# VHH binders against Protein FAN (NSMAF), part 9

Target 1, 98 residues: Protein FAN (NSMAF), of Homo sapiens (Human) (q92636r189to286)
Amino acid sequence: NISEKLHMECKAEMVTPLVTNPGHVCITDTNLYFQPLNGYPKPVVQITLQDVRRIYKRRHGLMPLGLEVFCTEDDLCSDIYLKFYEPQDRDDLYFYIA
Below, E stands for the ipSAE of ESMFold2; O stands for the ipSAE of OpenDDE; V2 stands for 0.75 times the mean of E and O plus 0.25 times the DockQ between their complexes.

## First folded at step 8 (VHH)

Design m6 (from k4 with S52Y E56S S59Y G103S S104G Y105S; framework vhh_7z1x_3; at its last look DockQ between E and O 0.41; V2 from the best seeds 0.00; counts 0 for: pae E 13.3 > 2)
Fold by ESMFold2, look of step 8:
Structure m6 (fold): chain B 98 residues (1-98), chain A 123 residues (1-123)
Amino acid sequence: as target 1 above (98 residues)
Amino acid sequence: QVQLVETGGGLVQPGGSLRLSCTASGFTFSSYAMNWVRQAPGKGLEWLSDIYGSGSYTYYADSVKGRFTISRDNAKNTLYLQMNSLQPDDTAVYFCAREVYTSGSDETYFDYWGQGTQVTVSS
């Protein structure tokens, strides 16, 4: 029983109103996963790719390192905001989703 | 018709605090990320902080992190910069700027700026 194929993984940070949490990102055939190093808010954050409705490339401190993902049509609250260490990692992940 | 007007600058002693305000008009304020930028005498522009339209996400230059706090009140179309622990190196003209970002394009820039407000930190 084969469930998912890994396409890409990299280091990133999940941006929240309180803190930025470093961790590991991967994307598969069906899901985007983020595993924060400190386990907050949970050991693995999962977003089903078919639920993604909007995705934005964002500048973070004037650098092209941010990616904001929405699973709703509402632009006020994103489901995850990732800050990458390398612009290419952000752009690659954008390519797999968009 | 986009207008940004900074107020709240002035003279303050080292270690003191100031709060800058930037009142916006002529656009839907809550739809735009806003920024603070400063220019010290004889120097180039230094970016300080940004805040996204909802107010939920903020970012700071290392030089001001922990001392300055950006915030916004979308009901009053006003951007704020709370500046604490001010030092002589913080002496500058402070500008608010509107950020433009286009979905599907990796392009961001500041299209409108206020006139600036002078902050002077001296004994």
Scores: ipSAE 0.000, ipTM 0.196, lowest interface PAE 13.3, mean pLDDT 80
Fold by OpenDDE, look of step 8:
Parts: C-alpha cells; sequence; structure tokens
Structure m6 (fold): chain B 98 residues (1-98), chain A 123 residues (1-123)
C-alpha cells in the first residue's frame, strides 16, 4: 500500500512446526509483512497491526531473538513466530508492534 | 517448589545413543516451554533444543539437528532428549531448563534448571 509509512525492514526467519523459512520482515504503520525467500507458505504474510492482541519476546536458544505475535486472546499458537538474527532487530520490531 | 531432575546420562561409544529425561514437579508442566542446554568441559552453555507446552513446536541448534529429538509427555511431567549418533564432542553436562515470562514483561528467560546429567562419549 503506497499510503503506508515504512518503519522498519530486516532479515528474519518465520518459524513453523515443520519448517523455518528465511525471509524479509517489513513493518509499516498499519501492517507487519513477512516475505519468505522461497515464497512458502505465501509470497507475503501479512498481519494487520490493529489485529495484534499480544506480542512476546522469546528466547531462541540463549539469545533474545524470538518474537511471537498473537492476533487472538486465547490461542496458544501464535499467528507468526519470527526469529531474528540480531537482538536489536527483534527489539525494534517489538517496539513498532507493541 | 519447582524442581527439575535430569536422568539418563552415562558413558557411550561414538555412534551410540542415549535418551535423557527431565522430570518436572511443582508447576503445571504443560504450560511451559522447556529447553535442553549443555555445558562441555571448559566451554560455555550451549542451547540445544526447546519445545512448546503443547509439543507442537520444536527447535534445534544446528549442532544437534538431525541427531537429537526433543519431546515431552505432559501426563508424566517429563521432558525427553533422544540423542543419536553421539560424538565425542557431545560430551557435556546436560541440563533441562524452564522458560518463563518475566513478571510484567513480555521477555522470556530460563528461571529454573536441573542439576544436570553427565553424558560422556568416548571410545
Amino acid sequence: as target 1 above (98 residues)
Amino acid sequence: QVQLVETGGGLVQPGGSLRLSCTASGFTFSSYAMNWVRQAPGKGLEWLSDIYGSGSYTYYADSVKGRFTISRDNAKNTLYLQMNSLQPDDTAVYFCAREVYTSGSDETYFDYWGQGTQVTVSS
């Protein structure tokens, strides 16, 4: 969307129970986008920020690299789990979502 | 009180297998993500694997991927680590650790650890 204001872009991985996909994260003032390099499961995963109900910073291993985004109040499974390569990227993205 | 007790360690030859167990008590086991971490002699802590409460999500360090399998039995309050194709550099003390959210924060950390179980891989 041309009218969206870009806040941040960075490399990250989307983690699912079966596979982890490297890609690109982009967050605007209205949406969170993840574009996997392989185009799977979707060419672009989109989450409307207004739908986000909770977000958690997860440890990935011993490093603060994980981020789980939930768009429902009661679900145990996140709508998207992102693993970052840099802790600062994780924290920056958290800032724009939270 | 929260307790984690690792068992199953021992001496094995290269190429051998071991299955570690971590028995949890003092909390609702199924509600927490659990982790395996090891520490080799003279080295720092190395994260190996984690598993969500439901068991649906499992993750592995590259060093053990394809060889180790994390699982859990919530009915038995037990975390497992199946270790196959063990190598000498897998020699370490293996710990299970509970992952929690900080009070008033969205950040997770390991708040409880077991005493560890020794795994030695040697010919």
Scores: ipSAE 0.263, ipTM 0.655, lowest interface PAE 1.3, mean pLDDT 91
Fold by ESMFold2-Fast, scan of step 10:
Structure m6 (fold): chain B 98 residues (1-98), chain A 123 residues (1-123)
Amino acid sequence: as target 1 above (98 residues)
Amino acid sequence: QVQLVETGGGLVQPGGSLRLSCTASGFTFSSYAMNWVRQAPGKGLEWLSDIYGSGSYTYYADSVKGRFTISRDNAKNTLYLQMNSLQPDDTAVYFCAREVYTSGSDETYFDYWGQGTQVTVSS
């Protein structure tokens, strides 16, 4: 989508029960993307911002680095948990999605 | 009516192991993240580990990483802490605590605590 304006991009990890996947997070005016850095065929995760129901800032261990994104009940949108390397990046992304 | 009860503390030798349990009642256990926190004599509270409601995400303080394992059984409303390779400086009262998350905020707080269980590591 050529009409999308990129607001920010930063490094983050997508946390799952069995593995954490390092990657890049991009947020535009319409979508949130996570692009894994390791593995194939790991897909790019895309979440349309209109499908986000809830977003929570979370502590990751001792640091304010976590962000949980909850989506509507659609098979095209999955809940995700992101761990950032810097608190400011997490807060900036929260600002654009909220 | 919300209650958290810790058990499993006691006296152990250095290098020994203990498993702590925390039994929860009066709320939907699986909807809350749970924490283990300790307080050594004359010291402040030290956060050790958390586990999210789903049981899928666990995190540890560096002081206990690789030695302690947090887990939960949501069907039994019970939280566990498996403690291995215990050292004298692990001597403390251990508390389980229920965590409240406020949407849009890093402000988490513990609204309910157990009474604590004493762990003493000595030769």
Scores: ipSAE 0.016, ipTM 0.285, lowest interface PAE 7.7, mean pLDDT 82
ESMFold2 (binder alone), look of step 8: mean pLDDT 87; pTM 0.870

## First folded at step 10 (VHH)

Design s2 (from m6 with A33Y; framework vhh_7z1x_3)
Fold by ESMFold2-Fast, scan of step 10:
Structure s2 (fold): chain B 98 residues (1-98), chain A 123 residues (1-123)
Amino acid sequence: as target 1 above (98 residues)
Amino acid sequence: QVQLVETGGGLVQPGGSLRLSCTASGFTFSSYYMNWVRQAPGKGLEWLSDIYGSGSYTYYADSVKGRFTISRDNAKNTLYLQMNSLQPDDTAVYFCAREVYTSGSDETYFDYWGQGTQVTVSS
């Protein structure tokens, strides 16, 4: 229903227990999206920013590339772990969420 | 208070397997990232693997990726490391460690460690 302003888009991977899912992450003034590459066997992820409870900068393989996003219990399936290719992209995304 | 106790170390031949366990007490185990770290004789500490509180997310050092598997049983307050295809260079004392990190920064550290369990890989 509500129009959104795009703030940032970059490449990232969504980390899961068995696989990493390459794709694109974008953030608007209301939502965070992770869009897997076309044909990848995982659905798009949408997180409403007002539902974000915790955001942790995380070293992924000891590099400053990880971001953990935890949502409220109203959005149980929205917790995600993102791995970025560039530290600056991770930090820029963190800026827009925090 | 907080206690971590490793078991499962021992002597194995190259190509063998071992499963290490770390039993935790004195804290809410499922609320913490847990780590495996090793120290070979005369060497520094080498981080091997971590696992998210729920068990959902894992990451491995390149030296052990594909050979080692980290897991946890939160009902038993126990962390595991399944070690396959062991090599002489895997000879080390293996520690479990509890991780603390600060939101908004890349600052992280291990505040509690187990006593370690010795793994020796030799023919």
Scores: ipSAE 0.017, ipTM 0.304, lowest interface PAE 7.1, mean pLDDT 82

Design s22 (from m6 with G53P S54L S56D; framework vhh_7z1x_3)
Fold by ESMFold2-Fast, scan of step 10:
Structure s22 (fold): chain B 98 residues (1-98), chain A 123 residues (1-123)
Amino acid sequence: as target 1 above (98 residues)
Amino acid sequence: QVQLVETGGGLVQPGGSLRLSCTASGFTFSSYAMNWVRQAPGKGLEWLSDIYPLGDYTYYADSVKGRFTISRDNAKNTLYLQMNSLQPDDTAVYFCAREVYTSGSDETYFDYWGQGTQVTVSS
């Protein structure tokens, strides 16, 4: 919604066992969003920050670019794995959520 | 004790294919990410590929992407590297290595290595 304040935005990929989906990560004061590239057949992922239980830093091909976000047992909150292009973007998001 | 044993190396002609295997023992194989690393004559170590504990995610160095495929069979405690379109520059000793990762610290390192298997690409 429009009342949310944007904290950061950057490019990232959402990693799944079958494919990686390039897109945009946006984090506000209340939500984390992943928007796939225009025309990609995947829905926008929205995670309420209050529902985040754990976050893990991950190496992606030996680079410090990965972040796994684990949610509560709520059916509407899905775990996600994000791969960033820049280590600093990954760290900024990690410390904001942590 | 932890052991990693590579097999499948040999002499192959340019454009050929070879499959390497790494058999693990002495630990819970399915709990560790595994890596393939090579060392060409007179050169340093070059990381090639890794695979997550359950095989869900794989990553490759640009030099081998599209030609090599990493896989694992956790029931057999075995790691594989399928190598296609081999080039003379792929001549090296190939090692499998066990990865240790500590969540929250970005720390990763290889604590156990196999003895290596020689791959020679020559006509």
Scores: ipSAE 0.014, ipTM 0.273, lowest interface PAE 8.3, mean pLDDT 81

Design s25 (from m6 with Y59W; framework vhh_7z1x_3)
Fold by ESMFold2-Fast, scan of step 10:
Structure s25 (fold): chain B 98 residues (1-98), chain A 123 residues (1-123)
Amino acid sequence: as target 1 above (98 residues)
Amino acid sequence: QVQLVETGGGLVQPGGSLRLSCTASGFTFSSYAMNWVRQAPGKGLEWLSDIYGSGSYTWYADSVKGRFTISRDNAKNTLYLQMNSLQPDDTAVYFCAREVYTSGSDETYFDYWGQGTQVTVSS
């Protein structure tokens, strides 16, 4: 949607129970997007910011790199766990969501 | 009282495998993230891996990614570390640790540690 204003984009990994997927994260004034990289075509993950219920900061290897995003119980909004490569990118994303 | 007890360490040859166990008691095990940390001779602590309370999410240090697998059995109050393709530089005392975090804060700390189990990789 061209009406959205892009606030930030960076590289991150999406953490799942079975696999971590490297990808690209974008946040606008209305949506959070995660686009997987490498391998077979995978769907872009889209989360409407209005559906975000809780956000938790997480450490990885004692580094402040993790962010868990919990959505409403809407069946089209999935919880997501992101691991960033840089602490500043994680903190910037947290700022735009919180 | 809270107790964490590691078992499964020992002497293994390079290229071998070991499975470490950590048995927890005195708390609701499934409510806490758990960690494996090691200390090699003359070195500081090195974080290796953690696992979410439910067991759904795991993370690994680059030094062990692809070789080690963390898991847990909440019904048995037991944490595991499966170690494959062991190398001499994996020689260390291995500890399990209970993680405490505060929502909205990066200040995660380990409040209880096991006594450690010695892993020695040598021919």
Scores: ipSAE 0.016, ipTM 0.302, lowest interface PAE 7.1, mean pLDDT 82

Design s30 (from m6 with Y59E; framework vhh_7z1x_3)
Fold by ESMFold2-Fast, scan of step 10:
Structure s30 (fold): chain B 98 residues (1-98), chain A 123 residues (1-123)
Amino acid sequence: as target 1 above (98 residues)
Amino acid sequence: QVQLVETGGGLVQPGGSLRLSCTASGFTFSSYAMNWVRQAPGKGLEWLSDIYGSGSYTEYADSVKGRFTISRDNAKNTLYLQMNSLQPDDTAVYFCAREVYTSGSDETYFDYWGQGTQVTVSS
């Protein structure tokens, strides 16, 4: 959306129970997006920031790289777990959502 | 009212298996990381395993890695611990615990605990 201002983008992995998907995360003033990297026909994950209910910093193993994002439990918003490659990228994204 | 209730404990022989369950009520179960913790007779609390909200990530203490499996069924508000290759030193009271939102911190805090279920491994 042309009316959205991009605040940040970086590489991250979306972690699920069965598969971890490398991709690209970006956050605007209104939305969080995750774009899978691997070229299979996967939709962009879009979360409206107004729908975020909770956000938790998590350790992924021993490193402060994890972020759980929880939504309002409606049909358009899915809970996600993101694993970042850099602690600063995780903390910057947390700042824009929290 | 937040409540956690553990079931599935009992007497089992060395090398045996048990599956523990923890049924949650009074909160949105899928929004919280859940933990298993045990206390052996005369010893302190030992953290065993955690699982994040949607089941996306699991961690294990070295003492149980490869033998125990944590899982959850968010539709049933239930946490599980599958325990294989049980040994006498696994004898303990097993608790499930809910992890709180830590805000700007990577530290873990537990705000609600179940009553515990007794596991005895003996010949």
Scores: ipSAE 0.086, ipTM 0.516, lowest interface PAE 5.0, mean pLDDT 85

Design s32 (from m6 with S105D D106T; framework vhh_7z1x_3; at its last look DockQ between E and O 0.12; V2 from the best seeds 0.00; counts 0 for: pae E 9.2 > 2, placed apart)
Fold by ESMFold2-Fast, scan of step 10:
Structure s32 (fold): chain B 98 residues (1-98), chain A 123 residues (1-123)
Amino acid sequence: as target 1 above (98 residues)
Amino acid sequence: QVQLVETGGGLVQPGGSLRLSCTASGFTFSSYAMNWVRQAPGKGLEWLSDIYGSGSYTYYADSVKGRFTISRDNAKNTLYLQMNSLQPDDTAVYFCAREVYTSGDTETYFDYWGQGTQVTVSS
């Protein structure tokens, strides 16, 4: 892609059934990225915003810190569950996705 | 009339195992995500695990990951929590809760809870 504008970046964790991976979330006008922290053996996750089908604000650990992003049933797009450290960061990211 | 009933609690020794069940009635069980939450004596609520309506997605709190397994049998309207390698600090009242997935700016929330079942881990 030629150009995209960064709207926000913050710390978050990507929640999976086996492990929770700390990292950074970046959202642009076209893509959502999750980049694991230095030293973690996980690849960067990229989701094109056009592929997002559902978004849910969830309580993670009973706190309003969770965001589930469900993509198309296409094999090339992965669902993600993000845990934020601050409720405002979660709400701001929701604003840019929705 | 929505009802959730937990069973399977009891006394178990450290290192032991216990299986909790939550029987649901009065709604389409497979359409709702379900959660396990506990409350230790003198403490607040602690979320433990959830499972999507279809059973496709499960998540666990770090305190129980690798020891507890959530599952469901939609044909029997029953939610389960298999607890292994139990520790004294797992002593708590365990609740199942129904989660409402809401689109838009509203957080998901728990609208119905069971009565709870007591788990005591002690010698």
Scores: ipSAE 0.443, ipTM 0.757, lowest interface PAE 1.8, mean pLDDT 87
Fold by ESMFold2, look of step 11:
Structure s32 (fold): chain B 98 residues (1-98), chain A 123 residues (1-123)
Amino acid sequence: as target 1 above (98 residues)
Amino acid sequence: QVQLVETGGGLVQPGGSLRLSCTASGFTFSSYAMNWVRQAPGKGLEWLSDIYGSGSYTYYADSVKGRFTISRDNAKNTLYLQMNSLQPDDTAVYFCAREVYTSGDTETYFDYWGQGTQVTVSS
């Protein structure tokens, strides 16, 4: 984080097929990080921004709170799916990734 | 067996208040975001509010913001909607719904719904 330029940080939940995990999101000039509070699936989930291939804005309960990020062209399952607490945080993060 | 049961609906005069309850069973309640949705006579579904599993974060549709308050008591497996300053346009069947998260899906899902409780606001 200190060796990279921090663009934004916020709280969010990571959505997985089995559970939803609250945590902390950080985006820099090179990486997206998610630090789940409960340590699942790992202490830090990292996505290299240059590897992102697809990104989608998603609605939850009709609220514009979701962001789904794919580092692959072919898979049906995302590499990370974030549900934000604030719509503006979702939109701001989208801006830094897209 | 997942079950959601709404109570607390009824007839109320304009400007009045009601508190709806949704009692959940058959799943780990605290692990799911919960929602209130209503359907006015002859209309489609209108989403009203969302609350995260912990209860710490809430969201509201503009039409009810400032008048309605969503809350939950995870120890009692119960979701609430406090409705104040009710108006005739709030007349609807009110549903609680369990939010489902699906990777790769572009659509929002509510996989289980209560039967609904009627709220009627009239003079």
Scores: ipSAE 0.011, ipTM 0.267, lowest interface PAE 9.2, mean pLDDT 82
Fold by OpenDDE, look of step 11:
Structure s32 (fold): chain B 98 residues (1-98), chain A 123 residues (1-123)
Amino acid sequence: as target 1 above (98 residues)
Amino acid sequence: QVQLVETGGGLVQPGGSLRLSCTASGFTFSSYAMNWVRQAPGKGLEWLSDIYGSGSYTYYADSVKGRFTISRDNAKNTLYLQMNSLQPDDTAVYFCAREVYTSGDTETYFDYWGQGTQVTVSS
């Protein structure tokens, strides 16, 4: 969407109960996008930032590399779990979502 | 008082299996993500696996993926680690750790650990 302002792009992995997919994260002023390299589960995962209700920084392994995004108030399952390769990328993305 | 107690460690031959247990008390077990971490002789801590409260989400370090399985029984307040195809490099003290959120629920960390259980893999 040409009307969106790009804030950040970086490499990351999307973690699901069954599989972890490497891909690319892109966040704009309105949306969070994750594009898995293998196109699974879909070519682009999109979260509207306005739908975000909770966001948590999480450790991944022993490193501050995890980020969970919830678009529901009481759901125990996150809508997307991202694992970053660089702690700064995780923190920067958190900044733009929170 | 929060307590975590690991059991099930021991001496096994390469290729063998062990099942570790971590019994939790003093808190609502099902509300917390739980983790397994190990420390080999002369090495630092190595995260192995985590499991969410519901048990639906699990994740594994590459070093143990396909060999170790994390699970939990919330009715028994118990965390498990099934370890198959054990190798000498798996020799370590194995800890369970509770994961919590910092004030404001913006970051997670391990706030309680068990005393650890020794696992030795040797022929």
Scores: ipSAE 0.144, ipTM 0.549, lowest interface PAE 2.1, mean pLDDT 91
ESMFold2 (binder alone), look of step 11: mean pLDDT 86; pTM 0.863

Design s38 (framework vhh_7z1x_3)
Fold by ESMFold2-Fast, scan of step 10:
Structure s38 (fold): chain B 98 residues (1-98), chain A 121 residues (1-121)
Amino acid sequence: as target 1 above (98 residues)
Amino acid sequence: QVQLVETGGGLVQPGGSLRLSCTASGFTFSSYAMNWVRQAPGKGLEWLSDIYGSGSYTYYADSVKGRFTISRDNAKNTLYLQMNSLQPDDTAVYFCAREVYTGDETYFDYWGQGTQVTVSS
């Protein structure tokens, strides 16, 4: 496996219809990763950037903190909704995906 | 300034052992839970283990239970990871991370630079 270059990392929450999961998001030149918070351990969520079909900036409450990521329909990639703590972190991640 | 520095990585044969250290500075070490996280080539971050500030409570990911042991020496501001029965798929950059609890929210706010562990014949 080829080493990936890390472009940014920050804290974020993954929002689902049933629960919101705090964690850490990282983006490399090839992948987007969401690491759920420790203490409730599960495998990291990995999305290959080439599988991303659409991205949308969203408001979360009063602030521009949301980002929806939609994967290609022919892939087994899950769509995700991320809520950031800082607007700049959301915009930086959008830059690397778009 | 807050600083976390990992050491102890290197090349080891399958079945071998390594002990990683993370030295902390710039904060009251005993007041924070600490974590070990790794990233294999071309893979995402995998949480491995945490330890409470007191050292009294530890938790492990299923992939490392029984093989890895987390510990800390608060007098030396140092976090440890003892890794036994190493396998080729343990090859990764290993990071220590500081955990913050702000109420109902927990996250990692500071990370070390990482230390490379390669398990290979």
Scores: ipSAE 0.000, ipTM 0.081, lowest interface PAE 20.4, mean pLDDT 77

Design s39 (framework vhh_7z1x_3)
Fold by ESMFold2-Fast, scan of step 10:
Structure s39 (fold): chain B 98 residues (1-98), chain A 121 residues (1-121)
Amino acid sequence: as target 1 above (98 residues)
Amino acid sequence: QVQLVETGGGLVQPGGSLRLSCTASGFTFSSYAMNWVRQAPGKGLEWLSDIYGSGSYTYYADSVKGRFTISRDNAKNTLYLQMNSLQPDDTAVYFCAREVYTGSETYFDYWGQGTQVTVSS
């Protein structure tokens, strides 16, 4: 939605049990988006901020690079795990939506 | 009130397997990530693995990747570490630890007493 105001954009990886997908994270007034960069065209992951129930700062290994986002119980909203390249980017995103 | 109790340690031969358990009480277990950490004799703490509250994501130190499997049963408030292909250098006290964050920091606030694993013939 082009009417949304962009607050932040940075590089990150979306981590799943089988694969790690590099991409871009964008956060607007209403939505969190993850756009995969490679590995065949995959759908953009969109999470309405209103549907976020919990968010956790996480270590990825020993580095403070992880962010877990938990959604409502709806099938339409999937929990995601994001690994950032820099701790500051992870912290900036966390503090915006926390 | 918050308590973590490890069990399942013991003597095992090289190449053998062992399963550790950590029983949690006094908190909402499913809301916390859990970790396994070990300490070999005369050495510092080595982080081994973590598992997120939902159980959906697990990560491993390179030293144990492919040999150890972390899992949890939130209905039983229990954390597990399945250890396969054990080597003498896996000899250590194994701890489970609860992960928390405050502000910008992630740390372990509660630890179990540890369980001794000895790998020798």
Scores: ipSAE 0.000, ipTM 0.198, lowest interface PAE 14.3, mean pLDDT 79

